# Designs tried in a protein design chat: VH-VL binders against f1miw6. Part 43

Target 1, 251 residues: f1miw6
Amino acid sequence: MPHFAKPLLRNIITRNLFNSIKKKQCLQYLQTLRTLQYDGFTTVYFGETDIPESLVTGEDFSDGYYMPTPTWCVVHAGGSQGWVPWKYRMFLRDELCIKQEDNLFFEFCDVVKKAYGKCAIVVKERRRQDATRPKEGKETEAQAHVPSVVNLTSVTCCPEVAKSYGHKLLTLPSPYNYLNPLDSAWSSLKWFIINNRKEFCLQSVDGVYSYQYILFSDLISKGIERINLSKWRTITTKVRRWENYYLGKLS
Key: E = the ipSAE of ESMFold2; O = the ipSAE of ESMFold2 at other seeds; V2 = 0.75 times the mean of E and O plus 0.25 times the DockQ between their complexes.

## First folded at step 18 (VH-VL; framework fv_izeltabart)

Design z2 (at its last look DockQ between E and O 0.90; V2 from the best seeds 0.81)
Fold by ESMFold2 at other seeds, look of step 18:
Structure z2 (fold): chain C 251 residues (1-251), chain A 121 residues (1-121), chain B 111 residues (1-111)
Amino acid sequence: as target 1 above (251 residues)
Amino acid sequence: EVQLVESGGGLVKPGGSLRLSCAASGYTFDDYYMHWVRQAPGKGLEWVGEIDPSGGNTNYNEKFKSRFTISLDNSKNTLYLQMGSLRAEDTAVYYCARDYESGEWSGMDVWGQGTTVTVSS
Amino acid sequence: DIVMTQSPDSLAVSLGERATISCKASQSVLYSNKDWMNWYQQKPGQPPKLLIYAASTRESGIPARFSGSGSGTDFTLTISSLEPEDFATYYCQQYYSYPLTFGQGTKLEIK
């Protein structure tokens, strides 16, 4: 099969073009960020993480078949000033969850305006396009039953909403994980969960689903508190060293 | 008194593996990043990498990333360096060091005595 | 990588005299009006010891005869009146950018 190599060459060329585009995007992001910082914008990193229930329970395989477990989505923001003085949001991803994301980004922009003035709001690029929209619910496709579990709630960050508050919305290119201090904060939160989960789980005498959520909220609250101002200043300083690395490498 | 004690050094053949340990005492282990720094005989200092004990996040010198792994055990206040595919040029004294980070300056303010790794046929 | 180049590689100085050690960075380590570099001292058979941080600020317990100066790319460590315990190897180190890098060292010897 002489044509076998042609699709492989196209894959290599496509990867090289993709990497070149991402390098340019990263350099543009860093240059824009540094300009905004010089112009007096406070940098705020806005994002989300998923915490699967198995992380809290320790992966107990008591059931007799493989099925997805509920996933908790935490939405928060922070920077060198610490966590934004804004109550983080937590969603349970299942049919019983309530939708609490209405006007979320609008509220967030108002809070950071009052706290810090004009902000450079950094959001990590997702796998999807610029304008996030829910899956189209075609009933004929619903019969196929997709096997993957949706772990996250959609949150739309609109540049025009940010601009209306005097903010600037920036998108961090996805391959550059070292440039998002929220990833370090999320790692610290998950570390806290792993090391403290038994203490919070033992407070539930009934073991019902609703009591498990109550204990989880307390665990999350304590984990977020452990990531204090000094920790935020440390991780943002470490991120700056990566920024300087990439500015030198990609120039 | 803050103290760092390395161990696990020794003789190893090229291509072999070795795990170094650094036992920490006298301070809150989770509050400080920890470094590995090495020094070949008669040579200067070379940074290997660092780890955050309160989240497991690591930053490596890319020179070592594919062969060395930094890890820790908070219950033992112990830092590890797992070294694989060892070469003669990896022969060095390996130090662990505590990183002081204020957000406005940083420094390796406490060092261990080091442990010697020799890679020889 | 930011290369930190020290001068000289070796320096012979008499007790009570002044020693001057230079460190040059391959690019500026200045950010937010701070120089992100340190000086360390290493005596034979001992680990390094932090002397000066942020280019010019002495670490706690470091004698006043040690001083650091310079900014951007050019830095100097000065020992104003040498004492016997000062004969060691001195390293500059930047923490402006990953990877963290040290100078090659300057050995201060008795003349």
Scores: ipSAE 0.786, ipTM 0.921, lowest interface PAE 0.8, mean pLDDT 83
Fold by ESMFold2, look of step 18:
Structure z2 (fold): chain C 251 residues (1-251), chain A 121 residues (1-121), chain B 111 residues (1-111)
Amino acid sequence: as target 1 above (251 residues)
Amino acid sequence: EVQLVESGGGLVKPGGSLRLSCAASGYTFDDYYMHWVRQAPGKGLEWVGEIDPSGGNTNYNEKFKSRFTISLDNSKNTLYLQMGSLRAEDTAVYYCARDYESGEWSGMDVWGQGTTVTVSS
Amino acid sequence: DIVMTQSPDSLAVSLGERATISCKASQSVLYSNKDWMNWYQQKPGQPPKLLIYAASTRESGIPARFSGSGSGTDFTLTISSLEPEDFATYYCQQYYSYPLTFGQGTKLEIK
């Protein structure tokens, strides 16, 4: 006898179909990545992280009123060859207006082309808002889940720009965080910041934002330098073990 | 001399909890991932998980992830395994081990002597 | 999970003779022309000791009588001329995929 679907059970079935789509996207990502690697593409992970001011200062902002702190966004890229030979970018975010640096992705594609030749550029998927208003009608097809442009918070990553440099842009599905070695690199950067912030923060009491920005930039730069080639080789090797796990599990 | 020393094992009842420690010396603690591996009496080796001392990143055997937590204290060069909701099947010798990773091969090149956990009703 | 299956479970061999231990992986552990598996030796009351890495390369200080061979799914540990200190339990271990897994072990005993 067929399984009867009630309104709550239909929501559960819809959620299961969404998860199945994400699993298919992950398998397609891994298969595509391995094909590109076989075809001589260098894998490069391009991404961003947020570093709130509270992480650098160590201060507790739970004082009874919501007081948002400035957040720095760091953009960089790396892989088994280490950090891309490209100056990381840092953007100050505030509540007025999020500023996105123009042409950053074009510049990045040119740099990695010169450094490595053709690259498989991996960017973590940004979750599209789908809970703002209930969708009308049926679930979208798999093609509707693949955008023509992949956006980070601070930069727009266009597949056609990557293609014009001989690269391929890949999107890593959001639920599969173990597959992005940048997440490990960002964790190591934040660890470095927490353990070294006193050495950098006590250098001046004048010019609150200018001095803080200089101290934060220097601290972040030192943290990025500490994540050396050996560390990158380690974290990319461990990501590969997760790739192999998911290839076996999802196939 | 590189040395790993586990402690904190003992007898606990099912459903109980226990925290194991692994004190490391003779090398730069932050440079190497660290593993926990267990061995039930008369049985083989079972990998529990690993942690990066320079960033706190963990990789777990999913079998244990809901009940076991790996953590560390860099100031003490010490690795921890917090075990909860213990079962009789968790009875084992628990080893900590240092991960060597070259990018071309990997291995657990230094092991502690182990600490014994017994879970008995 | 990748299952590593060793054979035999135990083996009795005389001093000076050759011992051969088999390890089979439930799927290939080959990546980038390397086999991502190791062999460990464990004596009673002691922790394991890394013996051979990358299927065939001896760890520093391991005698030349130990050799590893095989690729993909089928691996062999060979001890060409047994010494008294070689009687122990031997484990293969893959690090190709999470979770890391060990074989069930092969106990090498004196005949």
Scores: ipSAE 0.788, ipTM 0.924, lowest interface PAE 0.7, mean pLDDT 83
ESMFold2 (binder alone), look of step 18: mean pLDDT 92; pTM 0.946

Design z3 (at its last look DockQ between E and O 0.90; V2 from the best seeds 0.81)
Fold by ESMFold2, look of step 18:
Structure z3 (fold): chain C 251 residues (1-251), chain A 121 residues (1-121), chain B 111 residues (1-111)
Amino acid sequence: as target 1 above (251 residues)
Amino acid sequence: EVQLVESGGGLVKPGGSLRLSCAASGYTFDDYYMHWVRQAPGKGLEWVGEIDPSGGNTNYNEKFKSRFTISLDNSKNTLYLQMGSLRAEDTAVYYCARDYESGEWSGMDVWGQGTTVTVSS
Amino acid sequence: DIVMTQSPDSLAVSLGERATISCKASQSVLYSNKNWMNWYQQKPGQPPKLLIYAASTRESGIPARFSGSGSGTDFTLTISSLEPEDFATYYCQQYYSYPLTFGQGTKLEIK
């Protein structure tokens, strides 16, 4: 075989194993989700997004120098019924010691139980290590394991806590971006921020964090409100078309 | 009155590129997904893809995803289709269409008049 | 991809008579007790026009002579008494799964 072809062949074999594992995980997720929906579980997508302050300020990068800015983490949930009636949370991620909120998942499970009854709570898988196929070496085991406890960076999501409220916790496999309607909701929120941020700038007082935080919270709150029930129904319907595509393709 | 007006069609050589435009008016542009649909001469309708004006998310027919890009300019209420690596079989009338989503049904409820793309040597 | 197959490809019918157009999906488009498919009409030189949604519900402004029926994989568009403006090409279309797909069309011609 020519020398220039050997690294390509190694990458093809490794990618085929990864794809096979992730394909099975996706099919299992979809089958479980459809069974729960048939059994009367309300589907709720629980997740987070990062909003760097540069999205709000519109920092200029034209000279190639900039200071790092804080990043906010927004945690919320929704589904075909709209945003859950639960106060979303904001955490400042760029503090050196951001504490995970262990009690938040207990509170969330209680709120959605009272609002909807038993829920299928879907959280997106987060990779623990994003290593790629090294050219110098062989990967013996791919990053294919799904942990028994799924964690957001800000919230610990324990399956036993969900079960104690009558819910089921599901993990959406990482590479299937089309299957999470929260991703579309987050994109709409960020779009709203970019197009409305000038109206929420502080008047007469720049650089005071307290005033800036108040206006930033108002911007986020209004952005979340603009993602109304009609929008949620649209994006969940689009996700179902992808679910149907993958059920057909992966079978 | 809701109106969609396509433009940017024309004659292009194989391997070339073309950008189509769709100007929308008479409704809140950000509230509705928008589609591109094409129709080759004497043939049926073929879905190209769709985009969410309120978030930029796209869904493509995989047949076109490597060569075609859907984008927007919300300040002009305008939808675009950037077509690259064009082939003779891409010769068609290209329509933009508005997606109506009720929660119980969906449909392309408003269509433009179309713009013609001819790919010929 | 879900293939939508129409029959016949062309149909010649006299004014005032009934026309029937079939559409068959390669897999069921029924989900949550709804059929996720539509019918469109396209007159020569014009864009398509939505006629029937959810398999059987007429869009606003569509005459009562148009009706849709069927479920799962087999669907029918019926025009009960043809008018001159009804001579066009008709397309079924599914929105159950990506990619969205259309039937090949049925051209309805005056006999």
Scores: ipSAE 0.783, ipTM 0.919, lowest interface PAE 0.8, mean pLDDT 83
Fold by ESMFold2 at other seeds, look of step 18:
Structure z3 (fold): chain C 251 residues (1-251), chain A 121 residues (1-121), chain B 111 residues (1-111)
Amino acid sequence: as target 1 above (251 residues)
Amino acid sequence: EVQLVESGGGLVKPGGSLRLSCAASGYTFDDYYMHWVRQAPGKGLEWVGEIDPSGGNTNYNEKFKSRFTISLDNSKNTLYLQMGSLRAEDTAVYYCARDYESGEWSGMDVWGQGTTVTVSS
Amino acid sequence: DIVMTQSPDSLAVSLGERATISCKASQSVLYSNKNWMNWYQQKPGQPPKLLIYAASTRESGIPARFSGSGSGTDFTLTISSLEPEDFATYYCQQYYSYPLTFGQGTKLEIK
């Protein structure tokens, strides 16, 4: 079947070009990050995580069909100095509404400038930044271009806003999960939720129908607080070992 | 006294599976990353991986990542190593070790006595 | 992976004499003006024991006759006056980069 062979070869060639681009982007990211650190920039990781309500309750719906549960989005930032002294944000991200909060990044840049001075602000890349253009159809140009805007699903991160505060905005390529200490912090938060959710529940007085009320915001707040400065220093040290691995491997 | 005790070693056929345990006592289990390190007979030390008891985050030696899984039971202060698709070269003494992280240095400051895994037909 | 190469593979030394063990990293383990490597001691039938961290700092309870030196890629463990309990295998280990790696070991024997 000759027509099957042609699509397989094209897929292999396209995958190899994509992998090469991502490796180049990772190396550029690491080299830029190290240059900024040498130049006295404080590294700050800015990002988000999704916490579905089912993680907090521990239950799936089981009334004969599945019902979507709402998902909370937590936005925060941290680094080797701990969590940024900025009040994290929580958003309800239900199925009908996904909003980006435009002013939060501007406010964030002001807070970190006052706290640390010039910062290298690292944001993890979204694989599909433009949801209206899901397909790839162009040949690779001679060199990759830096994107003009980097978005979380809930926050717009503009490089020019960062620049206006003396910061530098960096994009961490998507497939390199080990290079973002926020991912480890989010895993610790979710672990805390799983292991402490029953301690933060209230039981209703209705003896026929026992209800558990979960103090969702208090549980998340306690989990964030539990990830202290010592934990952040450990996480960032572990990430540095991955950075050194990739610098050696990709160079 | 801080103590780590491995168990679960034994004789396993090639292609088989085995789960090792490491029972921790004398310290706050959730505060320290934990490692698995192995040593083949008459050979040096080889790092297998590590896990964070307060988050479940793992870092593996890529050599083992497809066949070995590190996990925990915090209620029992116990670290596990699930080993699959075992080969003759996996024959070794397996140690668990506590990671000390000061922010300025890191080291495996407490080790168990080890448990022996033998992979043989 | 960073390869840690020790020299010699074995060494025979008399009680009361000096022993010197070399460790060479395949790339620098220096970061933020600190050397991210350790030395461990392992006696037969026992697990390893942390001796020296950050290249040159003795762990608590380690006798002063043990010292570490060097920077970047070249490191040395020195035992200034050997005692009977010092005959063991010694390993250097880097924690600069994943995976964590150990030297092949240097066996210190009674001459």
Scores: ipSAE 0.763, ipTM 0.914, lowest interface PAE 0.8, mean pLDDT 83
ESMFold2 (binder alone), look of step 18: mean pLDDT 91; pTM 0.940

Design z4 (at its last read DockQ between E and O 0.92; V2 from the best seeds 0.84)
Fold by ESMFold2, fold request of step 23:
Structure z4 (fold): chain C 251 residues (1-251), chain A 121 residues (1-121), chain B 111 residues (1-111)
Amino acid sequence: as target 1 above (251 residues)
Amino acid sequence: EVQLVESGGGLVKPGGSLRLSCAASGYTFTDYYMHWVRQAPGKGLEWVGEIDPSGGNTNYNEKFKSRFTISLDNSKNTLYLQMGSLRAEDTAVYYCARDYESGDWSGMDVWGQGTTVTVSS
Amino acid sequence: DIVMTQSPDSLAVSLGERATISCKASQSVLYSNKNWMNWYQQKPGQPPKLLIYAASTRESGIPARFSGSGSGTDFTLTISSLEPEDFATYYCQQYYSYPLTFGQGTKLEIK
């Protein structure tokens, strides 16, 4: 009895339903965002990016040879007012399984409240849909421990913490990357790293890890500084054109 | 003096490929998004897309996204348009243009002279 | 896509006379009390040139005889006293939404 036709049709139907749900979520996100903006909320995009150490060193380009390298996570926030006046954070992703800094989001909410008043804090949806891959080895601490469906990997973004400061936490649906100006800022940071990393490297026979970290931190700091207010206003204006496109398309 | 100079146009058969170049000079290349805009013979202007030289981010007109790729070489201050699967309707003059952005308005404030692409059997 | 429709397609005007070109957007391009549209001039054999931005503001170096007006969906370019150098095709262009779109153009001929 050949029943393979049922699995193919069901997979197509479920994929179409998922896409329809994401379209509705996007439209709801945009409508809520515009309402909050009209009501005087300052929009702030809060997020993270991964910077593999090989991007900084320029290594691992040999043919067919691979070496695993650690990955750094940079956490920051910005909007049409530029970077939030909050010191960005850097975490080493693969050492120390505990990803949480219990009060980081609390501190962030306090800083943006003092800087801008009430904010619409936008965080990109991050849930990885690979429930069929528990076998590749993730130390189980059940994700029911945090409200992680709308969370950064390095920071817990609790809606009730945001609400306690008068903020509104919004989730940007994952497929709509054009709607996140922070992605453009991260691309500009990585461009700066690629094009300036040699200027921040001192060559020594003795590899002092602390010395390299000082140059790495300065490289990142300079890259973030180069994404100035003018650049932020440019990328948020271009994101608004995508917002207008999707509002028209999805209505 | 700010200048944009396109090159790489010519005659191409349908289904063929072509890469256009736009050499920029007289300003800081990485400070401005760059556009490609085309104009078919005797017709109006059509926006193809744009790119950020300081990060590689692109925004395309969906009409072209599957067949056209915008890219850069920052070491040469050069913008590229890679065109594939060319059709007769792609026959046009192709312009590059610099994006000016103030936050309160935008505009293509500097244009090249254009390069002509002809797609014909 | 926002369609920008210009009227007329072609216009012949005597030197020293007034020329008026209309542009209608298929939806409003007004946001935050600003009109997100521009006018460009293209002389024969030349690339386009930015003429008017934000519906009504002249780009630097543009003669005062050029003016733009309108809001929302309806816009007008006016040349108050036509000179021979004004023979060109004029395009409106919106940048409210992607994709960026131009009107079909209005060819202005000197009668």
Scores: ipSAE 0.813, ipTM 0.931, lowest interface PAE 0.6, mean pLDDT 83
Fold by ESMFold2 at other seeds, fold request of step 23:
Structure z4 (fold): chain C 251 residues (1-251), chain A 121 residues (1-121), chain B 111 residues (1-111)
Amino acid sequence: as target 1 above (251 residues)
Amino acid sequence: EVQLVESGGGLVKPGGSLRLSCAASGYTFTDYYMHWVRQAPGKGLEWVGEIDPSGGNTNYNEKFKSRFTISLDNSKNTLYLQMGSLRAEDTAVYYCARDYESGDWSGMDVWGQGTTVTVSS
Amino acid sequence: DIVMTQSPDSLAVSLGERATISCKASQSVLYSNKNWMNWYQQKPGQPPKLLIYAASTRESGIPARFSGSGSGTDFTLTISSLEPEDFATYYCQQYYSYPLTFGQGTKLEIK
């Protein structure tokens, strides 16, 4: 077999089985979500996004300067009723991701229970990134299934905690990114940051990190505020059209 | 007053490329999704896709996704449709339209005059 | 994709008479007790104009002689007493699911 054809055939076989599994998971997710919505559960999308500090400062490293830019993780939640009335959280990813915030999910579940009653809490499935794998030829040809990751990188989302508050925890399978309205909200936040960061840029020699942190927090807070209830309803309505598309296409 | 003005149509050979523009005025450009819709000669309307000016999020008719790109320039309040690998069946009048969302209904409430694209050898 | 099928493709009607145009969706466009479909009017050389939204509600400025009805898969547009400006092509359009789709159009002509 020519070497360029053999890898393609193996990828086709592995990819076809993986796609079939993800198709079934997507259909199950959508059917469960619609059942919960019919049963009076409020849908809440809980998730995170990465905001590299270079996005906030506007600094350009394309000149070959290889300095890792600190990256902030923003954790928030929202749905057709807007952002959850819960203080979003920010974490540095450079603080080693070994520190999970277990208490945060308990707090979140309590807040959404008080705000909305029983919720269908949707968390996007995360795949293990290959960046941690060695370059040695240890891989097997039998990678027919990529295990799902239930937890966010900064938060542990325990289904039993959700159940104790009367909620249901759902995992949105990758790669169906059109089904997550938080992705659109995060894009709008990043758009706001890029277009407004100069209005929040105050620099002091004595307090560069402290002033940047205060300015950063104000910029993020204003950006989240700009994604109002009307915007959330637009986003969730458009996600529903994708849900209907996938229900028709994959069923 | 809300106005949408398309431009950039013309004659293009098969396999060629063309970029259409839609200049918007009279409203806050970033508050509304924008659509591209086309109409072949003597035929009905076909939705191409939409874009959110306040985040760059796009939703495409999958028929066009590999060949057409919707983009914008917020400094000019201008929507673009980049069309590549053009075929004879892409011959149409291309409209831009503003998306209205109320939560209870949606509609294309403002349309441009259209610009004509002809793909012919 | 949801196919919107209009009937008839064209019809000729005298001034002052009633016109009825049908639109059938290949699947229900009903969600939360609302029908996610609209009607548009297009006169020759002009862009489409929003006429009826949510199946039955007239857009602002649309005369009372236009009415929409139906639910789920079957919809009708009725013009109760035709005026000269009503001779145009009419399109139904669903926004229940991506891709957004239009009917093939119904051309209303003077008999």
Scores: ipSAE 0.814, ipTM 0.932, lowest interface PAE 0.6, mean pLDDT 83
ESMFold2, look of step 18: ipSAE 0.782; ipTM 0.919
ESMFold2 (binder alone), look of step 18: mean pLDDT 92; pTM 0.948
ESMFold2 at other seeds, look of step 18: ipSAE 0.799; ipTM 0.927
ESMFold2, look of step 20: ipSAE 0.782; ipTM 0.919
ESMFold2 (binder alone), look of step 20: mean pLDDT 92; pTM 0.949
ESMFold2 at other seeds, look of step 20: ipSAE 0.808; ipTM 0.929
ESMFold2, look of step 22: ipSAE 0.766; ipTM 0.912
ESMFold2 (binder alone), look of step 22: mean pLDDT 92; pTM 0.947
ESMFold2 at other seeds, look of step 22: ipSAE 0.795; ipTM 0.922
ESMFold2, fold request of step 23: ipSAE 0.791, 0.794; ipTM 0.927, 0.924
ESMFold2 (binder alone), fold request of step 23: mean pLDDT 92, 92, 92; pTM 0.946, 0.944, 0.946
ESMFold2 at other seeds, fold request of step 23: ipSAE 0.809, 0.809; ipTM 0.931, 0.931
ESMFold2, last read: ipSAE 0.806, 0.812, 0.801; ipTM 0.931, 0.931, 0.928
ESMFold2 (binder alone), last read: mean pLDDT 92, 92, 92; pTM 0.946, 0.947, 0.946
ESMFold2 at other seeds, last read: ipSAE 0.809, 0.807, 0.778; ipTM 0.933, 0.930, 0.916

